VHH binders against Global nitrogen regulator NrpRI (nrpRI). Designs and how they scored, part 2

Target 1, 323 residues: Global nitrogen regulator NrpRI (nrpRI), of Methanosarcina mazei (q8pxy1)
Amino acid sequence: MMDPQIERKLIEIMRVIHESDKPIGARAIADELNNRGYDIGERAVRYHLRILDERGFTRKHGYAGRTLTDLGENEMNDALIGDRFGFVISRIEEMAFRTTYNPETDKGDVVVNISYFDKDDFETVIELISYTAHAGYMISPRVRIFEEDSLEMSLPPGKIGIATVCSVTFDGLLLKAGIPVEPAYGGILQIENKKPARFLDLISYSGTSIDPIKIFMNRTPTSVLEVLEKGEGKILANMRQINSSAYEMTGKILKKAEKVGLAGCITLGEIDEYLLGAPVETGKFGAAVVGGINGICALEETGIEIETNPISTMLDYQTMKEI

## First folded at step 4 (VHH)

Design a14 (from e03 with D108E; framework vhh_etentamig_d1)
Fold by ESMFold2-Fast, scan of step 4:
Formats: structure tokens, sequence, C-alpha cells
Structure a14 (fold): chain B 323 residues (1-323), chain A 123 residues (1-123)
């Protein structure tokens, strides 16, 4: 579990590295942060740099110091465009509000992640996403494909885009029914005997500007392929907290969503009880949902180069095809 | 300071060949996808080709596919474009561009352009 104050300091350190024309060391970073009003020493900066190294956001250049990786620059650009504190929560709130999907009519817009890959990988991508979805580790087996000449998305020759359903869709479904949902944690979930066992790591959505999903993709690798083969391993999952007064209605809505292929809710917790080791506030219950990109994680595990924008846009669910 | 310096342009007859080079400095060259972008007189910029940081993946615009080859030498911080079977419509200023996000996919995503090198294919 990562401290929210640590997440804030990581963003500031990345900003200093981004602004440097050359590799920069811990002492120079500390000095610059102190000039910006932060009370931080070289030892603390070294600690935070190790976290950034572990997440794949920084590259070490011997005695010269660190630079940002492409992934680190992407995270910094995200932080620069949006509100760096609470950016992910604000994005979740926006996309949940834009969700119009109604499971009773099977009509309306869902929240999607967009991934991009080489067209030569298309058959492997579709097969593995289908396998992961039908095994229960994706939100839906429905996808939308964007080809080179797509009117919905301009891609260069040789690339294909794929939309997969994002777990924020559940936040939107519940909000539309009058049920406020609090995103609590993104995490790594241990699967044993094809069932959820416990969260191994948790990062709070509150007080961070970096998407927990992106952090986990670089820190501790998932083992989605192992889960598919053996029924044991690690997947991406997230947890929500919901007021106890909505317990019965939440169950009914999620059951209806499952009938139309939105089946990513792994388990609902009991009122006032921890869920899979994750803390739940008094007066609430937890809902654990699979990460919408577990099939993409499985592809990365095979060595396929794939870029993902989570919580990317809205799509009409009826335009997405089951695979 | 980030710098890109293109060279190798010139006058060539239709059906001829040229090799363009781009010398990069001021950043970790191997971390970035690189692109070639061209601009013909009176027209907007057109993406031509892209290459991944490792050089393992390459992409081409349909107009040049099979005729042009993009490559890089990360030990020399240099990007190349081998142009074969040149046509009059290939006449343009060619720019070396660093692509943010490590991708050659988006024309609008170019953050740094070089000075350019002029390629003229006689009519």
Amino acid sequence: as target 1 above (323 residues)
Amino acid sequence: EVQLLESGGGLVQPGGSLRLSCAASGFTFSNYWMSWVRQAPGKGPEWVSGISGSGGRTYYADSVKGRFTISRDNSKNTLYLQMNSLRAEDTAVYYCARVPYGSGRYLEAFDIRGQGTLVTVSS
C-alpha cells in the first residue's frame, strides 16, 4: 500500500527530472525541491528515486543520475494537463457521470480503455483477450476494433486500436440509479483455485495523480497467463466502497449487468467488513472488480508491444462486438 | 539543449535514390520513437515513417511503403531514411522528428523538428 504523501513527492521529483536537460542526481533534485519550498533531504529523494526506478518511470545513468523513461514522460504529461492532485478521481467522476448505459434496455454508452498494437499481432490479441474475458478476468467479452482507415480513430498504417470496457462503467451504472460510489483502491489481487484470495498490494485513488493501474504495470508484473493456465496467480483489480443503505439495490443492478455481459464484479463484501484484506469504512461495503485491462496485461506478458490509455472515452455498448 | 540535424538531401532524377541522415543530441536517443515528416511546397506536413526506440518496429505511410526504409544506429545517435524509386511527388523538405510517448503513430504528437533537408525530384 503506498502512502498518498509519497505519491505527491514522486510527481514533484519527476517534474524536476523532466525539466533537466541532462541526467540529474539525488542531491541536485533535493536542492531544487528545497528551492521550490519542499523540506526534503537527499536520503529521502534517493528512497523516492528507487520507487520511480521500480515503477519503470526513471532510468539510472551511473554517476550522472536519472532521466525519465518514455513511460515516466507519459505520466508527467498526464499530470501537467490535469489537476495533479485528485486528477484520477476527477477523471473517474467525469466518466461515471457521462455513462448512459442501461442493462434493462441494453442501450447507452460505457467507459472504455483504448489500446494500440501492430496489426500483425491482431489474431493473438483477439484470442487472448477473448480467453481472458471468458475466464472472468475482464469486464466484458465485447470489444471495438479501430482499423487503419477507421472514421472513429485516425491511426498510422500498420496499427490497430482496440476498446475494452473499463471498470468505471460500474461507477456510472450505480450513479445513474442514484447510488454514489467511492473508488477506494487499485491493486494486485491473488487468485487461488480460480477464486479471489486476497489483495497483495493496494494504492489509494485518493491523493494521487498517477493511475494505480499504470503504477502496477511497472512495479510488480501481473501473471494473468498463469491464472488462465493454472487458476493461480496475480491480476489487476480495484475496490469500491458503497453506502450500506444501497446494498440490496447494488446487488440487483450488478446481476442485471452480468446478464448483458458486464460481469467484472468478482465479489461484494459484507457491510462493515474488510473485503479480501482491503479496509472498508464503517457504514459501507466493498465491491471488488477486475481491472478492465487484464487481457492487455496477458499480451504484455507474451512480449507484445501494446500501449494503453485507461479510462479513455465513451462508446455505445451496442457497437462493441463479442469475441 | 535538444538538437536534430538533417542531411543528405539534394536534386535527383525520377527513379533515383537518396539516403537522409539525422544526427540527434541533447536527449537519450534510444528512449524515443523517431519519425520522418515531409512538407511539400504549399502543403501541410505529412508523416512518412516511424521507428521504435530499439529499432525493432517500423511503420510507413502507404505513399512510400516498399520504396523507403527507416533505420537507426543508437550507438551513433543517428536516424536514417533510405529513399528508392523516387517520384516527382516525393519533392519536399524532410524533417527528423522526436515523438513523445515513444510512438510514431500521431503526426500532431511531434514535439521537436529539425532544420530539414530539401529533396527535389526533377520532373
Scores: ipSAE 0.000, ipTM 0.120, lowest interface PAE 18.6, mean pLDDT 79

Design a15 (from e03 with A109Y I112Y; framework vhh_etentamig_d1)
Fold by ESMFold2-Fast, scan of step 4:
Structure a15 (fold): chain B 323 residues (1-323), chain A 123 residues (1-123)
Amino acid sequence: as target 1 above (323 residues)
Amino acid sequence: EVQLLESGGGLVQPGGSLRLSCAASGFTFSNYWMSWVRQAPGKGPEWVSGISGSGGRTYYADSVKGRFTISRDNSKNTLYLQMNSLRAEDTAVYYCARVPYGSGRYLDYFDYRGQGTLVTVSS
């Protein structure tokens, strides 16, 4: 019933609260929204929190801040129905459009995932991500590290952030060359003798509000460590469909990207043919790309607690360092 | 121990109807959003429909909107899916799924699902 623009802002504030493990205050909410690209101050957040309190969507915890009530969670879910279905596709389209990286110049912005972990795990995290990237199961060996005292990102005490390149960067590279890319499936890909064999499971990007890769991380175990050790096992990968008229140009662009370290394309399919067991629409070909977070999956397999926001934001690739 | 047990699947002709049921146990059923998810052979899971803990709010995938109706009876700990105007494309194993507590944002994310019930739409 309120202005739709205001309702969308209230929903984004509720999302930040929902994602917090404990009560969160107006300053922390404003900082998190600014980190996600919103231009909003603490005073404006405090005003919106008062509205949420009055509606019964949030509960105050003194100086500690707010949590969502069950009513608030239900309202957030309801209000986002139109955005939830196709939300991941819309997010992919937005990030692809914002991609400015040019492999010819090695300049511009790439899409990144951001992960957070305990600083005591730093050495293990860097070592395993490096190993996974150099083995070919990440998009790039370049990362950006965010420390507690970094001016680049506000982090909770005891935490370190790491940005890794997201596979949506390829969608952006192709879009800049005039090639539209259709996200088709996220999946679990079987590796045999260090080569892709077949998709074991697939989740369509259409009609879903959560990234299929997150669904697989939470329920279907990967075996990235086994792949690194033995050359066989299960990794995260996604499949895209591209119009057959772009076949030649797509191959050339992906080869140029590989020369500058963006080497996440596992394989291109033939026109009109299934790719690794995944269906492909007539008049198109498939492209299978590694999930940008396979190194994070490997860390989770060792028992390290790590939180990840896939398709999180844009970063200047020149500010990312090889590990 | 959380358990979800689906029933009501079978062979039906195009244009026909079926009602699926899911018996839930091992948790406070009325406190959880519930979903129906389907999976055709060789394809990944597709979210079909979701319902709030109270039953007051329902959501549907565009592919089934206007044809399927989700409902629940909290006194019997049972979730239902009434499927009308069935098409060959509706052929799949249908799973009853529990949405994690505090994850009301995502109806297509679930922490438990049943063993499934097969629906085949064919002549």
Scores: ipSAE 0.000, ipTM 0.121, lowest interface PAE 16.5, mean pLDDT 80

Design a16 (from e03 with L107P; framework vhh_etentamig_d1)
Fold by ESMFold2-Fast, scan of step 4:
Structure a16 (fold): chain B 323 residues (1-323), chain A 123 residues (1-123)
Amino acid sequence: as target 1 above (323 residues)
Amino acid sequence: EVQLLESGGGLVQPGGSLRLSCAASGFTFSNYWMSWVRQAPGKGPEWVSGISGSGGRTYYADSVKGRFTISRDNSKNTLYLQMNSLRAEDTAVYYCARVPYGSGRYPDAFDIRGQGTLVTVSS
């Protein structure tokens, strides 16, 4: 978790940017904050702006300054209206509770991410997502396509939407079987010889108001294409903690899910041991799963412009088709 | 359970005005970006406008910019679309949509609660 004093300053800086009718620079932000009773200089504001840039909350406009991104506006609104701490965990809990999918019947709702891209990129998008999923770096090879004639999704002209299965679906599967799951970290996972090796970077779910996946997409690029071509590189992954008493049942449920295409290069740690370098609380074991959007990350690596909303909504898994 | 109910549609002559409303319930309205989307006869859905949870930021499709105004009243859990200088091309069923948490300004998906509200612009 970052220092609460720093988080408050970040929110106030975002508020100043939000209230500006045009891009605003560090000096003007510092002057405005000073006028509002904060004792902060231009250099300190520049430091905090770098943190906001890194988190993807602000967009640079050369020497003209910054504006808020849509992500930054959502984060600021969440911080102003409710508690920032725990919002992502609350969202995960909500979506896990709403998950109804049963691997034994192949029926029910799963949690999905939604991504948008230019219709001219459709063939490349489907091909690369398919290859990434079949290589084991996505939760499922099933997707749902939303074209501009869909009533279930409104799209800008020339765009297509695609739903991919979110890793929170596993939290829901386990919850329905009576197994509570604690989200621990989102991170960048090193792959070596086509196998998980170690986490290179971790962000705690308890320390953010947004999905760590969004933060990593903005600050640290993946190398999913390298993984697909060479069996080595960096992907997005999440780690969860589960009580040791559920170890055997967890393994059985995840194995059943894998048989119906819900697999995500899942690695279960040993009880009381670190998993892939990530800390695990005593009395628990770690469960590492691939991020549901690694195929989207691969597309971004090719230069395709794509916008993603992680942990977006529920979708009937039977309406999703293998690609 | 999330519920969105659109109203205010009707027949209007070209150049006329109409105000649409959307009553929201079942969630903390002020925490969500909201959007208006429309579906014209024989066309797919088109995003029209979006508004941040606080109401401080608004976005419009080029086809409606300068003619339509999106607004919200968080104390009443109500979203509005003021439509001025209406054209035949604005004829559509209009839906309001909640933008998922952590999303950009475009809605991912919405539950259709009935038929939306029909706006017909003709002489």
Scores: ipSAE 0.000, ipTM 0.264, lowest interface PAE 14.3, mean pLDDT 80

Design a17 (from e03 with V99T; framework vhh_etentamig_d1)
Fold by ESMFold2-Fast, scan of step 4:
Parts: sequence; C-alpha cells; structure tokens
Structure a17 (fold): chain B 323 residues (1-323), chain A 123 residues (1-123)
Amino acid sequence: as target 1 above (323 residues)
Amino acid sequence: EVQLLESGGGLVQPGGSLRLSCAASGFTFSNYWMSWVRQAPGKGPEWVSGISGSGGRTYYADSVKGRFTISRDNSKNTLYLQMNSLRAEDTAVYYCARTPYGSGRYLDAFDIRGQGTLVTVSS
C-alpha cells in the first residue's frame, strides 16, 4: 500500500526541485525543507528521490543531483493547488456542493475530469473511452470535446481536451437529497469474471494532499484493457461511507441516475460490513464506484501520452455528448 | 470502402529477414492505431505489433520483441513490419488491421480487411 505521509513528502521534494534553477542534490533539498519547517534528513530525501525516479518524475544528473521530468512538472503543477493537508477532501466537498444535476430532469452541472492529448490520437481516444464507458467502467458515456480553438478552454497548439464525468458527481447527487457522503478510499480494484472481487491497494482521502487517483495513474498499476477483453484485471475505483439510515434512499437515487446514463456504482455494501476488503465504520455502509478515468487509464496502458486533472471543474451535463 | 492491402511476404530461411507493407485507403490513416496480426495454418489469430497514429508509440508481442520493428509513413498511408531473425514458428498469413489502440487486447475489435500476405519460414 502507498503511505499518505510518504506522498506528502514526495510533493514537497518535487516543489523544491521545481524551484531550483539547476540540478539539486539530496543534501540541498533536505536543507531547504528544514528551512520550511520540515524535519527531514538527507538519507530520507535520498529514499524519496528514489521513489520519484521510479515513477518517472525525476531525472538523474550524476552527482549534480536531479531535475523534474515533464511528467514530474505536470504532477507538481497539479499538486500545487492540492498541496495542503486535507485539500483533496475540501475539493471534493466544494465540487459536491456545486453539483446541480437532477436525474429526473436530466439537467444541471456535473463534476468532470479534464484530459489533454495530441490531436493525432483523437480517434483512438474516443474509441477506447467509448468502449470503456459502454462496458461499465466509467461514470457516463457522455463527454465534452475541447478543440484547439475552443473559446471554453485554452489549449496548447496540437492538443485536444476531453471532459469525462467524475465520480464526485454521486457525492453531489446524494448531498442534494440530504445524504452526507464521506469519501473514504481511492484504490485498485480486482475484477474477476466481470465482477468486483477485492481492493488490492487503498489510499485514504483524509491522509493525503494528492488525489489518490492521480497517484495510482502515475504508477500505472491498472489493467483496464485486460478487464475489457477477458473480464479480469485491475481498475481504478473509490469507496464512500454513508450512514446506515440512508441505505434505501441511496439505492433508489443510484438506480435513478443509472437509468439516465449516470452509472458506475459497482457495489453497494451491507450495513456494518467491510466492502470488497475495505474497512467500513460501524453504523455505515460502503459504496464502491468506478474511477471516472478508467478509459484514460486504458489509453495510458497503450502508451498514449495523456495528461489528466481529476475533479477538475463543473460542466453542464446537457453540453456533453454520448460517444 | 476502407481498404487494407498487405504485401511483401514470401519464402525465407530461418534467420532471414522480410519487410511487409500495408497500403491503407478510405479513411484518415494518421488518426488510427494500426496493428499486425498473424494466423498460422490451423490456428487462431495472434496479435504481433501495434503503432500509434503519430508513430510515437509502438508495442510488440513477447514472441517477436527484439526481432520485429513496426513503422508507418503517414504521407504514403502505409504501414510496415520489418521482420528479422525469422523462425519456423513465424510462418503465418500476416494481416494489417485498423485498431482503436496498439495492444493485442480485444482482437475481435480489430478491423481486418485484406487477404493478408503469406510468410513461410523453412529450410
């Protein structure tokens, strides 16, 4: 399992490297972090740099030190807005509150993830996202495409943007019905015979400043393509905890959402019981939901260069088109 | 009217080399992943290699990794497979396919249209 405390330290180390005009070594990084109030030694920094190297976020320059790769710079930029204890939870709360989508009218705003890719990959991106969504491993088959000259979104030349529905939309739907939802874990879920089997790895939302989904995407431990082909493999999923008194109402709302194309709740657990191996507090039940970016994970598995910002913004669901 | 036409196959001895070509027409070639799929006599199809629309990403089956090289020329709408260190087990009809991705997964989603080109590796 990934340790949330380690993830926080990795982000701070990347920040120091990002701010350096030249390659920086473990001793200089440790000194700078201590100047910022962290109690960390050179040995611990070296350990964390090794993890960053393994994730492809840093480049070694012999004894001169390390610099960030393009992948590391992208992760650092994303983490900059989330680099505070509890920020991910605050972001989820904000987006849930801003969700206005009503399944009865099929109108209102949903939470979306935004991904960027080379326009030459457009047809492959659309086909694979469509396939993943229709197989049931994304929240919705509706997407919004942002072209290079879009007035809605500024994109670099040669890039296309795509918005996909984020699972936090369910937090918002339930909140609007008077049901508070506690985000618990992001994780890697094992699928067997096209059914959820168990969580293989979990990261608590409350213990990290980085979205657990981003951490898993960068490690590429998913095998969404195998799941689509053979009905077995690993996907991104997350788990929520809800008070037992809301059990029946939660089920009704999720079924209503599914009928209008907003699906992705894999399993609703039983009251007071662990769900797929993930712990659930007494007096609550778990709800396991597919990660809204499993189609993006499938694209990364093929080697397509794609950058994703999960829980990115709100979008009017009526402006999203089924693919 | 999507057309894929394979060529370049033939008889070659073990350890030899061949280069296969696939001429594509009827679609925007550069927007699609392309793959090579082979079918040995009496056996089912096996994915061999895949390449992204831009040519920036390539993938290979373990059985051919290090021996085969996939490439494309988008200005000519042509896909290539350079086959080196050929073995008797490489004997098969080779097809090119338009695919939504470059991996060997979802073989039934591969759009195979041509007659293929026969590669025979024997002494």
Scores: ipSAE 0.000, ipTM 0.132, lowest interface PAE 17.8, mean pLDDT 79

Design a18 (from e03 with P100Y; framework vhh_etentamig_d1)
Fold by ESMFold2-Fast, scan of step 4:
Structure a18 (fold): chain B 323 residues (1-323), chain A 123 residues (1-123)
Amino acid sequence: as target 1 above (323 residues)
Amino acid sequence: EVQLLESGGGLVQPGGSLRLSCAASGFTFSNYWMSWVRQAPGKGPEWVSGISGSGGRTYYADSVKGRFTISRDNSKNTLYLQMNSLRAEDTAVYYCARVYYGSGRYLDAFDIRGQGTLVTVSS
C-alpha cells in the first residue's frame, strides 16, 4: 500500500547511500538529491530513512549517518538494472510461464524456493519443514535435497540445499487454465484458533525489485513455531488478485491442486470485498496463499543460519519426496 | 554489448600466489554484485567469492577463506581475485560472473559469465 511517489523517493535515497563511500546523514542526502533535481528537505529524508530502516534496507551509525544493509544493497543493485522497476513481477511472470505441472496427471515442473544450511542442522531442518507442511503452512510436503557433490547445484563444503514448492506454482497452474493472476501483496498474517484472522502488515509487489517475503524475513518477526504449538501467531502469506469472471474456475482448480498435495490457498475472498483486511481492486477477488517458506521461518526462529532464494528455479515435481 | 573477460591464470607451484582480473564492459559495473566461480576437472561449478557493487561487502567460500581476497576497481570496470597459499585442489577454470539477483553466493543468481581462465597448481 505504498504511495508510488514514496517508493520512487526510497529508491533514490538508497542510490545516494549506495554511492557514498562512508555513512551518510539526512542533510547530506537531501542536498545531494536537490543537486539531482529532486525537491526534498531534510525532514522528508528522515521520514523516508525511517521507512528504509523498517524494511531492513539501512543501518544506523549514530551521528555518522546510515549505510545500506545486504538487503538494501541487493534492492539498490536490482533497482539500477536499467528500467526494470518491475523486476520481481517479471520474475513471477517468467516462472509462471515455465510451470508445466498438471494436477490431473501429477506430472510436470513446479516453481521452487531453494534454501541453504549447515549439514549439522539437517535433522532439525527436515523435522520442522515436515511439521510445518503437514500443519498446512507450506505449499507442499514434498522437498528435494541437494548435497555438496550435486551436479545440478554446486554448494559450499558443509552445506546442504533444500528445494520447497513456491506459491508462484499456483500462478502457473491458473495461467495454463487461461486465468491471469496479479500478485498484490506479501505480508504477515495473524493466525487465531488455527484460522487466518487478518493481515498485520503488507508490502505491495508493485514498486519493489525485492520479493516482499524477503523483506519480512529480515524485519518483521514471524512466530511460526507459536502457530504450530498453540494455533496462534504470525506467518508469512501473500495475496493475489484475480478477475471476478474467473471466480468459480479458480476455486475448482485450487481444490483439485489441494487434493494432490499442492495446498496453500488458505482463503478465497468474495468479489469486490477486502480479504483479511487487505484491499482488493473493484472487479476482482482476493486469494490468500501461505508463504512457501514458513518452515524456513520456523528454522530461523530456532537460531539456525539459513539463506533462501525465493522463486529460484523449476523442478520436476515427481523428483520431490514427501516428508 | 555486455562482456566479461578473465585473465591472469597460469601454472603456479603449491604455496604460491596468483592474481586474476576480469574486465567488464557494456553495463554499469558499480551497480552489480560480482562473483568468482571455479570448475575443477570432472567436478561441478563451485562458488568462490562475491563482492558488493560498492566493494564494501565481501563473501568467501570456506575452502578459500583467509587465502583469497576479492576486490574491484569501479573506475576501471575491473574485478580481481588475489589467490595466496595455493593448493593442488585450487586447480580449476575460474569464471567471472555478474549477479542479477541477491548477493551472488549461489550459482543460480548469475546472468552473465565470462569464458574463464585456467589456474593449474602443481610442481
Scores: ipSAE 0.000, ipTM 0.163, lowest interface PAE 18.1, mean pLDDT 80

Design a21 (from e03 with N31Y; framework vhh_etentamig_d1)
Fold by ESMFold2-Fast, scan of step 4:
Structure a21 (fold): chain B 323 residues (1-323), chain A 123 residues (1-123)
Amino acid sequence: as target 1 above (323 residues)
Amino acid sequence: EVQLLESGGGLVQPGGSLRLSCAASGFTFSYYWMSWVRQAPGKGPEWVSGISGSGGRTYYADSVKGRFTISRDNSKNTLYLQMNSLRAEDTAVYYCARVPYGSGRYLDAFDIRGQGTLVTVSS
């Protein structure tokens, strides 16, 4: 038996190997996992590959690296089916624990989403993300740009990467202050007269193996551009639940974060009250936060092809630049 | 029942375009690399293109690179091949092929293929 955290990493490593068109080595696996939002080094990957070898799930090919055995393919498939629910919540918990940002010092790491797009679209991407952030529909106006040959991440040829602050950063801020946060729902939020009106649709984080934000991009389109132009339309937002005992402290921490430009908490609910039409468990209160990728949604609405890995990795907030 | 069904073949003039489709059933489509393989009359099979289970990686034979585009829709269990700037040399039966489980490194190997769809590029 192994630690559930280790088992999860083994499954992710097996996915990378499965998708390779040739045997793949530890360095390349680590780079691919980092591109998918995991913070893992070559040494750790090599350790996990030894476990997979011992279980008969991988086959060694000298200097060329490893491939999956038939047993490994079957195990990966079974693990994905058996452990589908909870993947997103486990990721949120991991990234919240890795958050070190302190609003009082303006230092530390925040959780980011990574998006990548064609170099030719760079000017439009920066302009729309800036507009969306300054209108208040993103977590922060700070971004970090990654060039094609960046040593910090692997990018497809001809692409540029952009990091935007993820709403899970708030989960981490509150956790470091001793306040556990429960991710409840991802959703589509109606904006009217530049104010939140109600959630039109909600997907529980506990009831899905796919990030609710990705589901909504396919099911119910956003209208972020309409919101920016007219103050009316649909954006992505998340609902969190927090224990009633932390009510006063949560409000104080969120106000401190807002003062240093880390905003996006649209509405903090009252204890035991529904928030924007979303249900809240007894003994808790809700917090509605804008989705960290609303600027990316605006770009997709213009027809720009952009790929996004939400809750991707950690970045030092001081290395992110205001746009 | 594991099955692959190709469609979209036909007669087309040089310089024209065709889009081939392959409907997959009986297995978890998203877990498999998929390939397109073609066979001209009197010749052996030639691997044309391959795509990863997620669709994140694509590979092409030098003979078709820049002219053909492979894609997939995992929600519909469907594989596609968009063929542009067609040449007489592209005339062949085109097969949708499933890359063997655990053998993603060998895109020209397959454990199942469809019945094929004929593409004729002429006059």
Scores: ipSAE 0.000, ipTM 0.092, lowest interface PAE 20.6, mean pLDDT 79

Design a22 (from e03 with N31S Y32F; framework vhh_etentamig_d1)
Fold by ESMFold2-Fast, scan of step 4:
Structure a22 (fold): chain B 323 residues (1-323), chain A 123 residues (1-123)
Amino acid sequence: as target 1 above (323 residues)
Amino acid sequence: EVQLLESGGGLVQPGGSLRLSCAASGFTFSSFWMSWVRQAPGKGPEWVSGISGSGGRTYYADSVKGRFTISRDNSKNTLYLQMNSLRAEDTAVYYCARVPYGSGRYLDAFDIRGQGTLVTVSS
């Protein structure tokens, strides 16, 4: 048994060593960890490397530094898999709990996704995200921009960051009103004549150890640009289940949120009825919400390289600007 | 370019057996945990099994534990899934997937998956 803070640092050090193509020393490890936002010096890294050596997780190569042993690789991966089992649901619960935004006052924190891209793509990124949001395929047209020298966000060199509102904000709004929300599915939603038609594909949050939206982002094509141009095509969307007793209150809260620019709930289902082809448990109703990153999907469709962290952090909604 | 190519799918009778293979290329196979993920018709992907880089540790979903065995041959850059006592509910497209270590602040649990191989369990 060891202090959890120390165990976390050991795992991060092992990750840096694994990502190196050659043996790596304490100074280089410290520098890389500082680049990732950790405040750690060479001497501290050296002390942690000794612990890893004693556990048999690292092998010394004299002057050249350390590599991971097979045991070290296994321990690091075991820790990563352990962190991922149930991670998505746990993360949703955490971020919903941290949500303080109140549509009545237009004040408080919302959940955001963070994306970053090359500075040279800035104008295209802003234009397409704005277009997608105003067309109704993102949660909000408000964003927050992070320059590479920003104290608010650590960015790779040459990159610029953008925060967009995450759909988990709705889970938080409802939770603050005493309404528990069950994430059911992430999916690909067919749009026809500018309206939701049916889910073409669904990923259960309980049936996977990874974020369903990340699966779709990386492997299943969307056609957000087609939807923007023609009113038909495929977007990212989520389906949530809510107890039937909360039907009226849920509708009221979502309507108020829409009036202040949080307009991502595209439809509420009937109690005990399927919603857009997705199954709903008896005693519940479905709520279909657009994916908060559809504008990012549109950018990827144009060939722009963009990296996204969904359900990333909290931001004060008042500090986000209309685009 | 990194690639994962599945093979071995097909039609099999209930109670039968089938072995899936996944050929990996474009990365250091032995350095990564690998997983099998399946997607049944009309359902989302379900994680089935995972194996450590060395092959020393394996994990299974409760639905397949005791029936399926994951293994790997690092000398051939190949992942396997031995499926025994197959049931109709095992019918799905089976995907080979790479578990990422991460290369920065943000990490994904699966960064690459193959094209899939269809397994149909039917009489």
Scores: ipSAE 0.000, ipTM 0.149, lowest interface PAE 18.2, mean pLDDT 80

Design a25 (from e03 with G53T G56S; framework vhh_etentamig_d1)
Fold by ESMFold2-Fast, scan of step 4:
Structure a25 (fold): chain B 323 residues (1-323), chain A 123 residues (1-123)
Amino acid sequence: as target 1 above (323 residues)
Amino acid sequence: EVQLLESGGGLVQPGGSLRLSCAASGFTFSNYWMSWVRQAPGKGPEWVSGISTSGSRTYYADSVKGRFTISRDNSKNTLYLQMNSLRAEDTAVYYCARVPYGSGRYLDAFDIRGQGTLVTVSS
């Protein structure tokens, strides 16, 4: 779990680096932050830069200082939007509210992640995402493909885009039924004998403006391919907390969603009990849901270059095709 | 590397018009969707308008729809915002923004690089 005060300082440091026209060092960063009203010294900036390096957000240029990586640029932009509208949890609430999908009618909009990759990798991408989804480590086997001339998606030249269902869709389904869902943690989940065993690492959603899944994508390795081959390894997963009064109704809604291919809920916890090692507040139960991008993690493990924008937009689920 | 330079702001009376320009450099302008974003002092940024790579599709916030027109000239690497029927509530610093790759059909994601151009609507 990370302190919100530390997360805010990391974002401000990234902002200073972004605004620099050349690599920038810790002393210059500290001076600029003090000019902006922050009380921070060079030693503290060096400490925070190490955290940013470890998360893959900054790159060292010897004595010249740091620049933002592409991941850091994307995270800073996302965090700035989050600061203006609130924390990551406010973004999740907004996307859940925009979810209109009804499992009984199989109509409406779901929340999606957008990934993009070299068009030459298309066949491998589709095969591995399909394999991961049918093994149960993605939210849905339905995807939407965006070609380079797509008028619906902003893509780099020579790239193809793919939409995969985001786990926030479950927050929206439950909200539509009158059940508030609290995103608690993003994390790395250990799988043993094809069963969830325990969370190895957790980052709280409530205390951060930085999406925990983005942090894990670059810093903490998954082993999705190992899970697919041997039934053992590490995947991305999220933990939700829900009021105990909604236990029965939550189960019914999730079963209906599973029948239309929204089957990413790994397990529901007992009321007031820890779930897979993750803490749960008194009066609530946990729900562990696979990360919507585990298939993308598997592709990265093969050496394929793929960029992902999680919790990106809404798509009509009927326009998504099963693979 | 990536630079966006906004211009064309100024003082104008309610009901008046202004045309904003954004000169882009350091990237292939014709390969990106572009947006205009505004920010009033002490407020967060508000998305105003967006345009596809070719200019064939345009999007507007409800507050400006019917009054503002976004356009682009890919041969000049320039984005425009024609603002008509201006209101006091349109007073803000206007920023040109590149739409990041992987953004969906709603143009609510933006990469603001410039210092912006101030538009003041006052009688």
Scores: ipSAE 0.099, ipTM 0.533, lowest interface PAE 4.9, mean pLDDT 82

